# VH-VL binders against Protein RTF1 homolog (VIP5): the designs that were tried, part 26

Target 1, 136 residues: Protein RTF1 homolog (VIP5), of Arabidopsis thaliana (Mouse-ear cress) (q9c950r261to396)
Amino acid sequence: VPTFEDVKEVTIRRSKLAKWLMEPFFEELIVGCFVRVGIGRSKSGPIYRLCWVKNVDATDPDKTYKLENKTTHKYLNVVWGNETSAARWQMAMISDGHPLEEEYRQWIREVERTNGRMPTKQDISEKKEAIQRTNS
Short names: E, the ipSAE of ESMFold2; O, the ipSAE of ESMFold2 at other seeds; V2, 0.75 times the mean of E and O plus 0.25 times the DockQ between their complexes.

## First folded at step 14 (VH-VL; framework fv_levilimab)

Design r4 (from r1 with heavy chain V100T; at its last look DockQ between E and O 0.92; V2 from the best seeds 0.78)
Fold by ESMFold2 at other seeds, look of step 14:
Structure r4 (fold): chain C 136 residues (1-136), chain A 122 residues (1-122), chain B 111 residues (1-111)
Amino acid sequence: as target 1 above (136 residues)
Amino acid sequence: QVQLVQSGGGLVQPGGSLRLSCAASGFTVSSNYMSWVRQAPGKGLEWVSVIYDEGDTYYGDSVKGRFTISRDNAKNTVYLQLNSLRAEDTAMYYCAREKTGDYRYYYGFDVWGQGTLVTVSS
Amino acid sequence: DIQLTQSPSSVSVSVGERVTIDCKSSQSVLYDSYNWLNWYQQKPGQAPQLLIYWASTRESGVPDRFSGSGSGTDFTLTISSLQAEDAAVYYCQQYYSYPLTFGQGTKLEIK
């Protein structure tokens, strides 16, 4: 089971998505990473959910939006728990902050509740390495 | 076409009850955050309540404990049950969509119903 | 609760002029590099329409003469080169936390 630290190292912030948006390696790198998706608010402010990226959807070029002063029609298909939660999100709704330990615990509980899949520690290690190489 | 059509308003005595309806077409209410916003005659806007796609609800302080938001997914309709009505509840009531289902994002209330008037007077 | 105070309460201006409307929040709505502050336009007899979200981003179909600015607690809606169809009441709305709240409104009239 990946630890919170494992997941944190492969969680991609909004600013990184915007930075890499137009690179040829974008989809290959981002698939299998995590993102924090804004899902609403509470009495204490916005709420985020830690989600696993399944693929990048760019099939509708008319669905454009602004991401950090760039324009794109790329969306992230993400899951929380299992495939029944699969949803296509604007990257503008991804947090630019780091994951919280409670968000990780909620993700673990939802995967368990739904019999969902998790990346292995090897999957995480390979993603860490790919991210490192891209930042060089 | 995306549309919200409201019904169920009218005149009611203080202490009475009323149920407002908001029927959606062109999108699914159960995949969206749906809110009620009211406007007293000659006054500004007041957020009343929201129901989330997962069913969580929140209420404004002035209506908490008296109003109940709900939905019927089979009818693609959101309801606001108004109980223990007071004169200050007199307003135009709007339903509004917050979250878009297929290409998910939420920026604000992007689709509004036409409004329905509730008048509370003796 | 977050309280929003708009100024002025009303303004009367001519076509082609520039107008600014201020909105002051009782606490910061800046979070995660976004300002969770919206602007709405409501014409007589109509429901409100979303103009600006995240303080400065125009909703689709909104003319570029509408612009929003500000951060934290102080926000401004600017309408440059007014058109006759811009006569309306304008509301700011915090989109940060429940209960969601609106400013009291600013009535814009064309003279």
Scores: ipSAE 0.749, ipTM 0.900, lowest interface PAE 0.9, mean pLDDT 91
Fold by ESMFold2, look of step 14:
Structure r4 (fold): chain C 136 residues (1-136), chain A 122 residues (1-122), chain B 111 residues (1-111)
Amino acid sequence: as target 1 above (136 residues)
Amino acid sequence: QVQLVQSGGGLVQPGGSLRLSCAASGFTVSSNYMSWVRQAPGKGLEWVSVIYDEGDTYYGDSVKGRFTISRDNAKNTVYLQLNSLRAEDTAMYYCAREKTGDYRYYYGFDVWGQGTLVTVSS
Amino acid sequence: DIQLTQSPSSVSVSVGERVTIDCKSSQSVLYDSYNWLNWYQQKPGQAPQLLIYWASTRESGVPDRFSGSGSGTDFTLTISSLQAEDAAVYYCQQYYSYPLTFGQGTKLEIK
C-alpha cells in the first residue's frame, strides 16, 4: 500500500498541469499520477479529494474553459475508490496546494470500501522518475 | 437543454407551511449541488440552502431549523419545505445549480429556475 | 459569516459610458491562488445570471465589455462601453464558504 509520502511525491499541482498542457508527453505522463480535486465547499471553505488520474479526455472540443492563462478542452478522468467512480473534471478544479494526510486517509478508506485498485509502490516509483525527467 | 422549472408557492398565513418544487431537465440533480436563493420584494439576494450531490445539506442562519431542502432522484426534483413561516420569509424563491455533473466544475450558480413567489401575510 | 458591501447603491449613466461597481468583503476570499468572488447580473423580472467568476474570469457568452478585477477583499466590476440592455441590478457574491453571501446590489439605470 503506498504511503502518504509516496502519493504526495506523484501528486500533480494545477500550475504543473497548466505548464505541461500542450506538451506531447502530457497524457502519458499524468495518467497514473494523483491530483487534488476541488469537489465543493463547506462552512470552512473549499474542500478537496485526492484522486488517481485514469486518462485525459479531450473528445468534446466545444467544452472549453480557462486554465490559468490558457484555454483548453482537456479534462481529467479521475478515480476515487473503484473504476465505477470515474468522473471527468476540469483541470481548473485541481488544487495548486499540497495534499493533506486526511485526504490520503479518505482515499484509502474509499478504495477499501469499494474494493478498488491502488497503484503499487513500484508504480509510484516509476511515476516519480518520469516526473523528475520531465522537470529537468 | 438544461432547465429548472419551479412550482409551488403562494399566499400563506404566518406559522404556516409550503413546499416548493424545482424540476430539472437536461441534467441529474443527484450529480450536482443544488441551492435555493431568495429575494424579498425590492431587496437583494439571500442564499437559503444547499443539498450536495451526496446528500449533505447546509442552511442559512435565518432559516435553519425551519426550512428543509430535499430531493427526489426518481423525479429529478429538488424541494424546499418551508415551515413556521414569518412575514420576513416573503420573497421570490429561486432554485439554482451550483456544480455541473458532466464536466465537474463549480464556479457559481450557472443555471437558475424562473422563481416562485411566497407571500406570508395575515 | 462573510459580508459583502457594494458601492454605489445606484447609478444612472448614458449608453457608451464606463461604469465601475465596487465590492468589499469582510474577510479575504483568496484561497488556493483563486479569489472566490463572483458577479451576477439581474435584469428586471428575470433570475440572476453569472457574469464573472474567480473575480476576473468572464463566463462564456458574456460580452467583452464586462470585466472584473481585485484581490483579497476589494473587487471591482467594470462595464467599459455601456449598452441599453445592461440596465440591471449587479450583485457580487462570495463563493468561498457556506453560508454563501451576496452584496446588497447596485442598480444600474440608463438615462
Scores: ipSAE 0.724, ipTM 0.897, lowest interface PAE 1.1, mean pLDDT 91
ESMFold2 (binder alone), look of step 14: mean pLDDT 92; pTM 0.945

Design r5 (from r1 with light chain S97D; at its last look DockQ between E and O 0.83; V2 from the best seeds 0.00; counts 0 for: pae O 4.2 > 2)
Fold by ESMFold2, look of step 14:
Structure r5 (fold): chain C 136 residues (1-136), chain A 122 residues (1-122), chain B 111 residues (1-111)
Amino acid sequence: as target 1 above (136 residues)
Amino acid sequence: QVQLVQSGGGLVQPGGSLRLSCAASGFTVSSNYMSWVRQAPGKGLEWVSVIYDEGDTYYGDSVKGRFTISRDNAKNTVYLQLNSLRAEDTAMYYCAREKVGDYRYYYGFDVWGQGTLVTVSS
Amino acid sequence: DIQLTQSPSSVSVSVGERVTIDCKSSQSVLYDSYNWLNWYQQKPGQAPQLLIYWASTRESGVPDRFSGSGSGTDFTLTISSLQAEDAAVYYCQQYYDYPLTFGQGTKLEIK
């Protein structure tokens, strides 16, 4: 079971998504990473969930939005728990902050509750190496 | 296409009650955050209350305990029950949607009703 | 609660001129690398309309002459080439924390 630190190392922030958006490696790289998705707000501020990226969805070219200094119609399809939670999100909804330990624990609990899939430590190690290769 | 149509305003005595209605079309109220915002004559805007997509509610301090926000999902309508009204509750009352964009992002009040005047006098 | 203070309270300018309206927040509204500060336009007899969100992002259909700037606690709405239809009251609004709050408004008149 990957630790909070393992997941944190492959959680991608909004500012990084904006930097990578136009790179040829982006769609292959982001699949299998984590993102913090803004899912609403409470009385005390925004609420985030730690989600696993399944694929990039660009099938609706008319659904454009601004991501920092770029315009795009690319969306992230992500899961929380298992595939029944799969949903499409604008990258503008991804947090630019780091994951919180409570968000990790909530993700673990939801995967367990739904008998969902999670990455192995090896999967995360390979993803971390792939991320490092793009910084060369 | 997307709009909010309000009704239910009027003149009422201090201590009285009114119920304001806000009917939505072109979107589902139970999939959005819905708020009431009021504006006293010649004054600025004051947030009053919100009902969340999951049904939780919050209120501004000036109305807590006297006002109740609710909705009827079958009628796609949001209500504000105004009880124990005071002269300072005299205002134009707006209902407003907090946009839930593609897959639940929120950034402000993007759809407003036309406003309903409530006058509490004498 | 977060208080927003606008200045000036009113301004009267000619068509074609540049207008700036300031909004100061009692605390930072920067969260998650967004500034949670909106601007609304309210024309006489009408409901407010969302003009700018996240301090600088124009809502769809808002003319390019409207721009927002600032970060943290200090924000500015700029109209770079004023038109007659821009006569309105302008409100800043923080969308950082409940209770949501608005500035007191700035009345823009055409002379």
Scores: ipSAE 0.252, ipTM 0.764, lowest interface PAE 3.8, mean pLDDT 88
Fold by ESMFold2 at other seeds, look of step 14:
Structure r5 (fold): chain C 136 residues (1-136), chain A 122 residues (1-122), chain B 111 residues (1-111)
Amino acid sequence: as target 1 above (136 residues)
Amino acid sequence: QVQLVQSGGGLVQPGGSLRLSCAASGFTVSSNYMSWVRQAPGKGLEWVSVIYDEGDTYYGDSVKGRFTISRDNAKNTVYLQLNSLRAEDTAMYYCAREKVGDYRYYYGFDVWGQGTLVTVSS
Amino acid sequence: DIQLTQSPSSVSVSVGERVTIDCKSSQSVLYDSYNWLNWYQQKPGQAPQLLIYWASTRESGVPDRFSGSGSGTDFTLTISSLQAEDAAVYYCQQYYDYPLTFGQGTKLEIK
């Protein structure tokens, strides 16, 4: 089962999504990575969930939004536990921060509760290498 | 057409109560954060309360324990129950939707009702 | 509570001029690389309207002459090339912590 450090290393921040948005490799790179999705507010500020990216949805070109200095109609389909939690999100809702250990534990608990799938350590190692090559 | 239509204001004596209504059209109140904001005559804006899409509520300190926000999902309507009213509660009361785009976007009050005047006077 | 203090309290300017309105927060509202600070316009006899969120992002339909800037605790609303219809009271509002709070307002009058 992947550790918190394993997942953290393949969690993509909003600024990276914006940087890579129009690159030909974007969808291939991002699918299978994690993102922190802003899901609302608590009494003590914004709340995020650590979610697994399943695909990029660009099928509605009229649903545009601003992502930093760009306009896009690309959305991320993500899951938190299993496919019953699948949801489509603007990349503007993705955190630019690093995942918290509590968010990882919440993700693990939700996957267990729903009998969901998770990546293998090999899956993560391959994504980590792909991210590192892209950052150069 | 997205809109909020308010009702239920009026003149009331100190210590009295009143219920404000805020009916939504063009969107679902239970899928949004809904707030009340008030403005005393000639004064600025004061946030009063919020009800979350999941039902959690929060209140400003000046009204906590006296006011209650609620909603009726079947009527697509948010309410503010004002109890133990005081002269300083005299204000225009606005209901407002906290911005929720098609993909849950909670970053400001983008739809406001027309306002309902509450006057607390002997 | 996060206190917001606006300056000036009022200003009277001519059409075509530039005005700046400052908003200072008692604590940082920067989180996750966003500034959780909004600006509203309230014209006489009307409900407020959202102008700017995340300190610098214009709401749909807001003219380009409105711009927001700043980070952390210090924020500015700039209105360039003022129009007569811009006469209003302007409020900053933090959207980070409850209770949500507003600045006291800045009244903009056109000479």
Scores: ipSAE 0.206, ipTM 0.745, lowest interface PAE 4.2, mean pLDDT 88
ESMFold2 (binder alone), look of step 14: mean pLDDT 93; pTM 0.949

Design r6 (from q6 with light chain N38A; at its last look DockQ between E and O 0.89; V2 from the best seeds 0.75)
Fold by ESMFold2 at other seeds, look of step 14:
Structure r6 (fold): chain C 136 residues (1-136), chain A 122 residues (1-122), chain B 111 residues (1-111)
Amino acid sequence: as target 1 above (136 residues)
Amino acid sequence: QVQLVQSGGGLVQPGGSLRLSCAASGFTVSSNYMSWVRQAPGKGLEWVSVIYDEGDTYYGDSVKGRFTISRDNAKNTVYLQLNSLRAEDTAMYYCAREDVGDYRYYYGFDVWGQGTLVTVSS
Amino acid sequence: DIQLTQSPSSVSVSVGERVTIDCKSSQSVLYDSYNWLAWYQQKPGQAPQLLIYWASTRESGVPDRFSGSGSGTDFTLTISSLQAEDAAVYYCQQYYSYPLTFGQGTKLEIK
């Protein structure tokens, strides 16, 4: 079971998504990573969920939006819990902040509740290395 | 094409009740955040309540415990039940959408109903 | 609760002039590199209409003479060349936290 620190190291922030958006390695790199998706707000401000990226959807070129001064029609399909929760998100709704430990605990509980899948520590280690190579 | 059509307003006595309806066409209410916003005569806008796509609800402090937002997904309609009405609840009530939809984004109220007047007086 | 204060309360200007409307927030609405602030136009007898979100992004179909600027607590709506159809009440609105709140409005009249 990956730890909070393991997941934090492979959580991709909005600024990185925008930076890598047009690179040929984009989908290969970010599939299997985590993102924080905005799911509304409370009295204390925006609320995020820590979600696992399953694929990139670019099938409707007419569905464009702005991401950090770029225009794109790429969306992330992400999962919270199991595959029945799969949802398509604009990358503009992905947080540029780091995950919170409570978000990680909520993710663990939802995977357990729904009998979902999670990456192994080995999967995360390989993704960490891929991210590091891309940053250099 | 995309529309919110409201009904159910009227004149009531203090302490009375009304149910406001907001019927959507061109989109699904259960896939979006749906809010009520009111405007007292000659005054500005006040947010009243929201229901989320997953069913969570929030209320403004002035209406908590008296108003209940709900929806009927089969009828594609959002309701606001107004109980224990006070003179200060007199306003034009609008329903409004934050577009979350299949593309999962929410910023601003992009679709509004035509408004329904509620008057609370003896 | 986050209070929004607009200035001026009203303004009367001629077609073709530049108009600015200010919105001051009681606390910052800058979070996660976004300003969680929107602007609305409400014409007499009509529901409000969204003009700008994220403080500076125009909603689809909004003329480019409308622009938003500012960050944190201080925001401005600018109409760069006023048209007769722009007569309305303008509201800023924060959507950072509940309760969602609006400014008190600025009435724009054409003279």
Scores: ipSAE 0.724, ipTM 0.890, lowest interface PAE 0.8, mean pLDDT 91
Fold by ESMFold2, look of step 14:
Structure r6 (fold): chain C 136 residues (1-136), chain A 122 residues (1-122), chain B 111 residues (1-111)
Amino acid sequence: as target 1 above (136 residues)
Amino acid sequence: QVQLVQSGGGLVQPGGSLRLSCAASGFTVSSNYMSWVRQAPGKGLEWVSVIYDEGDTYYGDSVKGRFTISRDNAKNTVYLQLNSLRAEDTAMYYCAREDVGDYRYYYGFDVWGQGTLVTVSS
Amino acid sequence: DIQLTQSPSSVSVSVGERVTIDCKSSQSVLYDSYNWLAWYQQKPGQAPQLLIYWASTRESGVPDRFSGSGSGTDFTLTISSLQAEDAAVYYCQQYYSYPLTFGQGTKLEIK
């Protein structure tokens, strides 16, 4: 079971998504990482969930939106728990902040509740290295 | 051709009830955050209520416990049930879409209904 | 709850002039690198219409003469080269947290 620190190290922020958006390696890098998805708001402000990236959906070139200073038609297909929660999101809805430990605990509980899949610690280690090489 | 068409307004007595309707076309109400916003005569805008996700709701303090927002997904329609009406509830009531729901993002109130007048008087 | 205060409450300006409308928030609406603030135009007898979201992004179909700026607690709507059809009441609105709230409005009249 990956730890909170393991997951935090492979959670991609909105600014990084925007930075890498046009790179040929974008989908290969981002699939299998985590993102914090803005799912609504409360009396205390915006609410986020820590989700696992399943794939990048770019199949509808007419569905464009602004991501920071760029225009794109790429969307993230993400999972909360198991595949029945799969949903498509604009990257503009991804947080530029780091995950909270409570968000990680909620992700763990939902995966367990739904008998979902988790990355292994080895999967995480490989993603961490890929991210580090790309940042350098 | 995104549109919100409202109905159900009118004159009611204090303590009375009324149900407002907001029918959507060109998008799905269950995929969006749907709100009611009211405007008393000569006054500014006041947010009233929202319904979203699996039927979760929030209410402004001035209407909590008296008003109920709901929706009928088969009819693609949002409702506002107004109970225990008071003179200060007299306003133009707008329904509004808070977001563009097909790709799950938020951009303020981008689509508004035409408004429905509610007048509360003896 | 977040209170929004607009200034001025009313302004009368000639066609072709520039108008600046301020909105001050009782607490910051800057979060996650976004300012969670929108601007609306309401013409007489009509529903409000979205002009600006995220403080500075124009809604589709809104003329370039409308621009938004500011961050945190202080925001500005600027209308350059006013047209006669811009006569309306303008509202700022925060969508950071519930309850959602609006400024009290600024009435723009054309001389």
Scores: ipSAE 0.679, ipTM 0.877, lowest interface PAE 1.0, mean pLDDT 90
ESMFold2 (binder alone), look of step 14: mean pLDDT 92; pTM 0.947

## First folded at step 15 (VH-VL; framework fv_levilimab)

Design s1 (from r2 with heavy chain D99K; at its last look DockQ between E and O 0.82; V2 from the best seeds 0.72)
Fold by ESMFold2 at other seeds, look of step 15:
Structure s1 (fold): chain C 136 residues (1-136), chain A 122 residues (1-122), chain B 111 residues (1-111)
Amino acid sequence: as target 1 above (136 residues)
Amino acid sequence: QVQLVQSGGGLVQPGGSLRLSCAASGFTVSSNYMSWVRQAPGKGLEWVSVIYSEGDTYYGDSVKGRFTISRDNAKNTVYLQLNSLRAEDTAMYYCAREKVGDYRYYYGFDVWGQGTLVTVSS
Amino acid sequence: DIQLTQSPSSVSVSVGERVTIDCKSSQSVLYDSYNWLNWYQQKPGQAPQLLIYWASTRESGVPDRFSGSGSGTDFTLTISSLQAEDAAVYYCQQYYSYPLTFGQGTKLEIK
């Protein structure tokens, strides 16, 4: 079971998504990473979920939106728990902050509740190395 | 074409009850966040309640404990049950959608119903 | 609760002129690099319509003459080259935390 620190290392912020958006390696790099998705609000402000990226959807070029002064029609298909939660999100809905430990614990609980799939520590190590190669 | 059609308003006495209905077409209420917003005559807008696509609900302080938001997915309809009504609850009640459908985002209330008038008077 | 105060309460201007409407929040609505503030237009006898979200982003189909600006606690809606159909009440609304709250409204009349 990957730790909170393991997941943090492969959680991608909104600014990085915007930076890499047009690179040829974008989908390969982002699939298997985590993102914090804005899902609503509470009395204390916006709420995020830590979600696992399954693929990038760009099949409808008419569904454009603004991401950090760029225009795109790319969406992230993400899951929280298992595949029945799969949903397509604008990258503008992804947080530019780092994951919280409570968000990690909620992700663990939902995967357990739904008998979902999670990455192994090896999966995360390989993704971390891929991210590092891209940044070097 | 997306649309919200409301019904169920009317005149009631203080302490009475009503149920407001909001029927959606062109989209699925269970895939969207749905709210009620009210507007007293000649006054501004007040948010009342929300139901999330997952079923979670939240209420404004002035109505908590008296109002209940719910939905019937088979009828594609959102309801607001108004109990223990007071004169201050007199308002036009709007249902409103936060768009989260197949291309998920939530920026605000992008679709509104036509409004249903509730008058509480003895 | 976050209180929103609009000014002016009403304004009367001619077609083609520019108008500004201010919205002051009792606390910052800047979070995660976004300003969680919206603007709505409500024409007489109609439900409100979303104009601007995240303080400055126009909703689809909203004319370029509508623009939003500001950050933190101070926000402005600007309508350039006013049209007759812009006569309405304008509301700011914070979308940061529950309870969601609206400003008291600004009535825009066309001479």
Scores: ipSAE 0.721, ipTM 0.888, lowest interface PAE 0.9, mean pLDDT 91
Fold by ESMFold2, look of step 15:
Structure s1 (fold): chain C 136 residues (1-136), chain A 122 residues (1-122), chain B 111 residues (1-111)
Amino acid sequence: as target 1 above (136 residues)
Amino acid sequence: QVQLVQSGGGLVQPGGSLRLSCAASGFTVSSNYMSWVRQAPGKGLEWVSVIYSEGDTYYGDSVKGRFTISRDNAKNTVYLQLNSLRAEDTAMYYCAREKVGDYRYYYGFDVWGQGTLVTVSS
Amino acid sequence: DIQLTQSPSSVSVSVGERVTIDCKSSQSVLYDSYNWLNWYQQKPGQAPQLLIYWASTRESGVPDRFSGSGSGTDFTLTISSLQAEDAAVYYCQQYYSYPLTFGQGTKLEIK
């Protein structure tokens, strides 16, 4: 089971998504990473879920939106527990903040509740290396 | 064409009840966040309630415990049940969409119904 | 709860002139690099319409004479060249936390 630190190291922030958006390696890099998705608000402010990126959907070029200073029609298909929660999200909905430990615990509980899939520690290690090569 | 059509308003006595309806076309209410916003005559806007696509609900302090938001997915309709009505509940009630679903997520009320008037008097 | 206070409460302005409307929030609505503050226009006899979200992003179809600015607690809606059709009440609204709240409104009249 990946630890919070493992997941944190492969969680991609909105600013990085915007930076890499147009690179040819974008989809290969961010598939298998995590993102924090804005899902609404509470009495204390916006709330996020830590979600696992399953693929990038760019199949509808008419569905454009602004991501920072760019326009795109790329969406992230993400999962919170199992494939029943699969949904396409604008990258503008992804947090630019770091994950919270409680968000990680909620993700773990939802995967367990739904008998969902997790990345292995090996999957995360390979993704971390890919991110490091891209940042160099 | 995306549209919200409201019904169910009217005159009611204090302590009475009323149910407002908001029928959607061009999108699915259960895939979006739906809110009610009211406006007393000559006054500003007050957010009343929301129902999330997952079914979670939230209420403004002035109506909590008296109003209930719900939906009927088969009819693609959102309801607001108004109970224990008071004179200060007199207002135009609007339903509004907060979220568009898969391809967009608006940070505002992007679609509004035409409004229904509720008058609580005598 | 977050209170929003608009100023002025009303203004009467001629076509072609510039008008500004201020909105002050009782708490910062800056979070995650976004300002969670919207502006709405409500013309007489109509439902409100979204103009601006995230303090400065125009909704689709909104003319570029409308602009929003500000951050944290202080926000401004500017209409740079007023048109007759802009006569309306304008509301700011925080979209940060429940309960969602609106400013009290600013009535814009055409002289």
Scores: ipSAE 0.649, ipTM 0.870, lowest interface PAE 1.3, mean pLDDT 90
ESMFold2 (binder alone), look of step 15: mean pLDDT 92; pTM 0.941

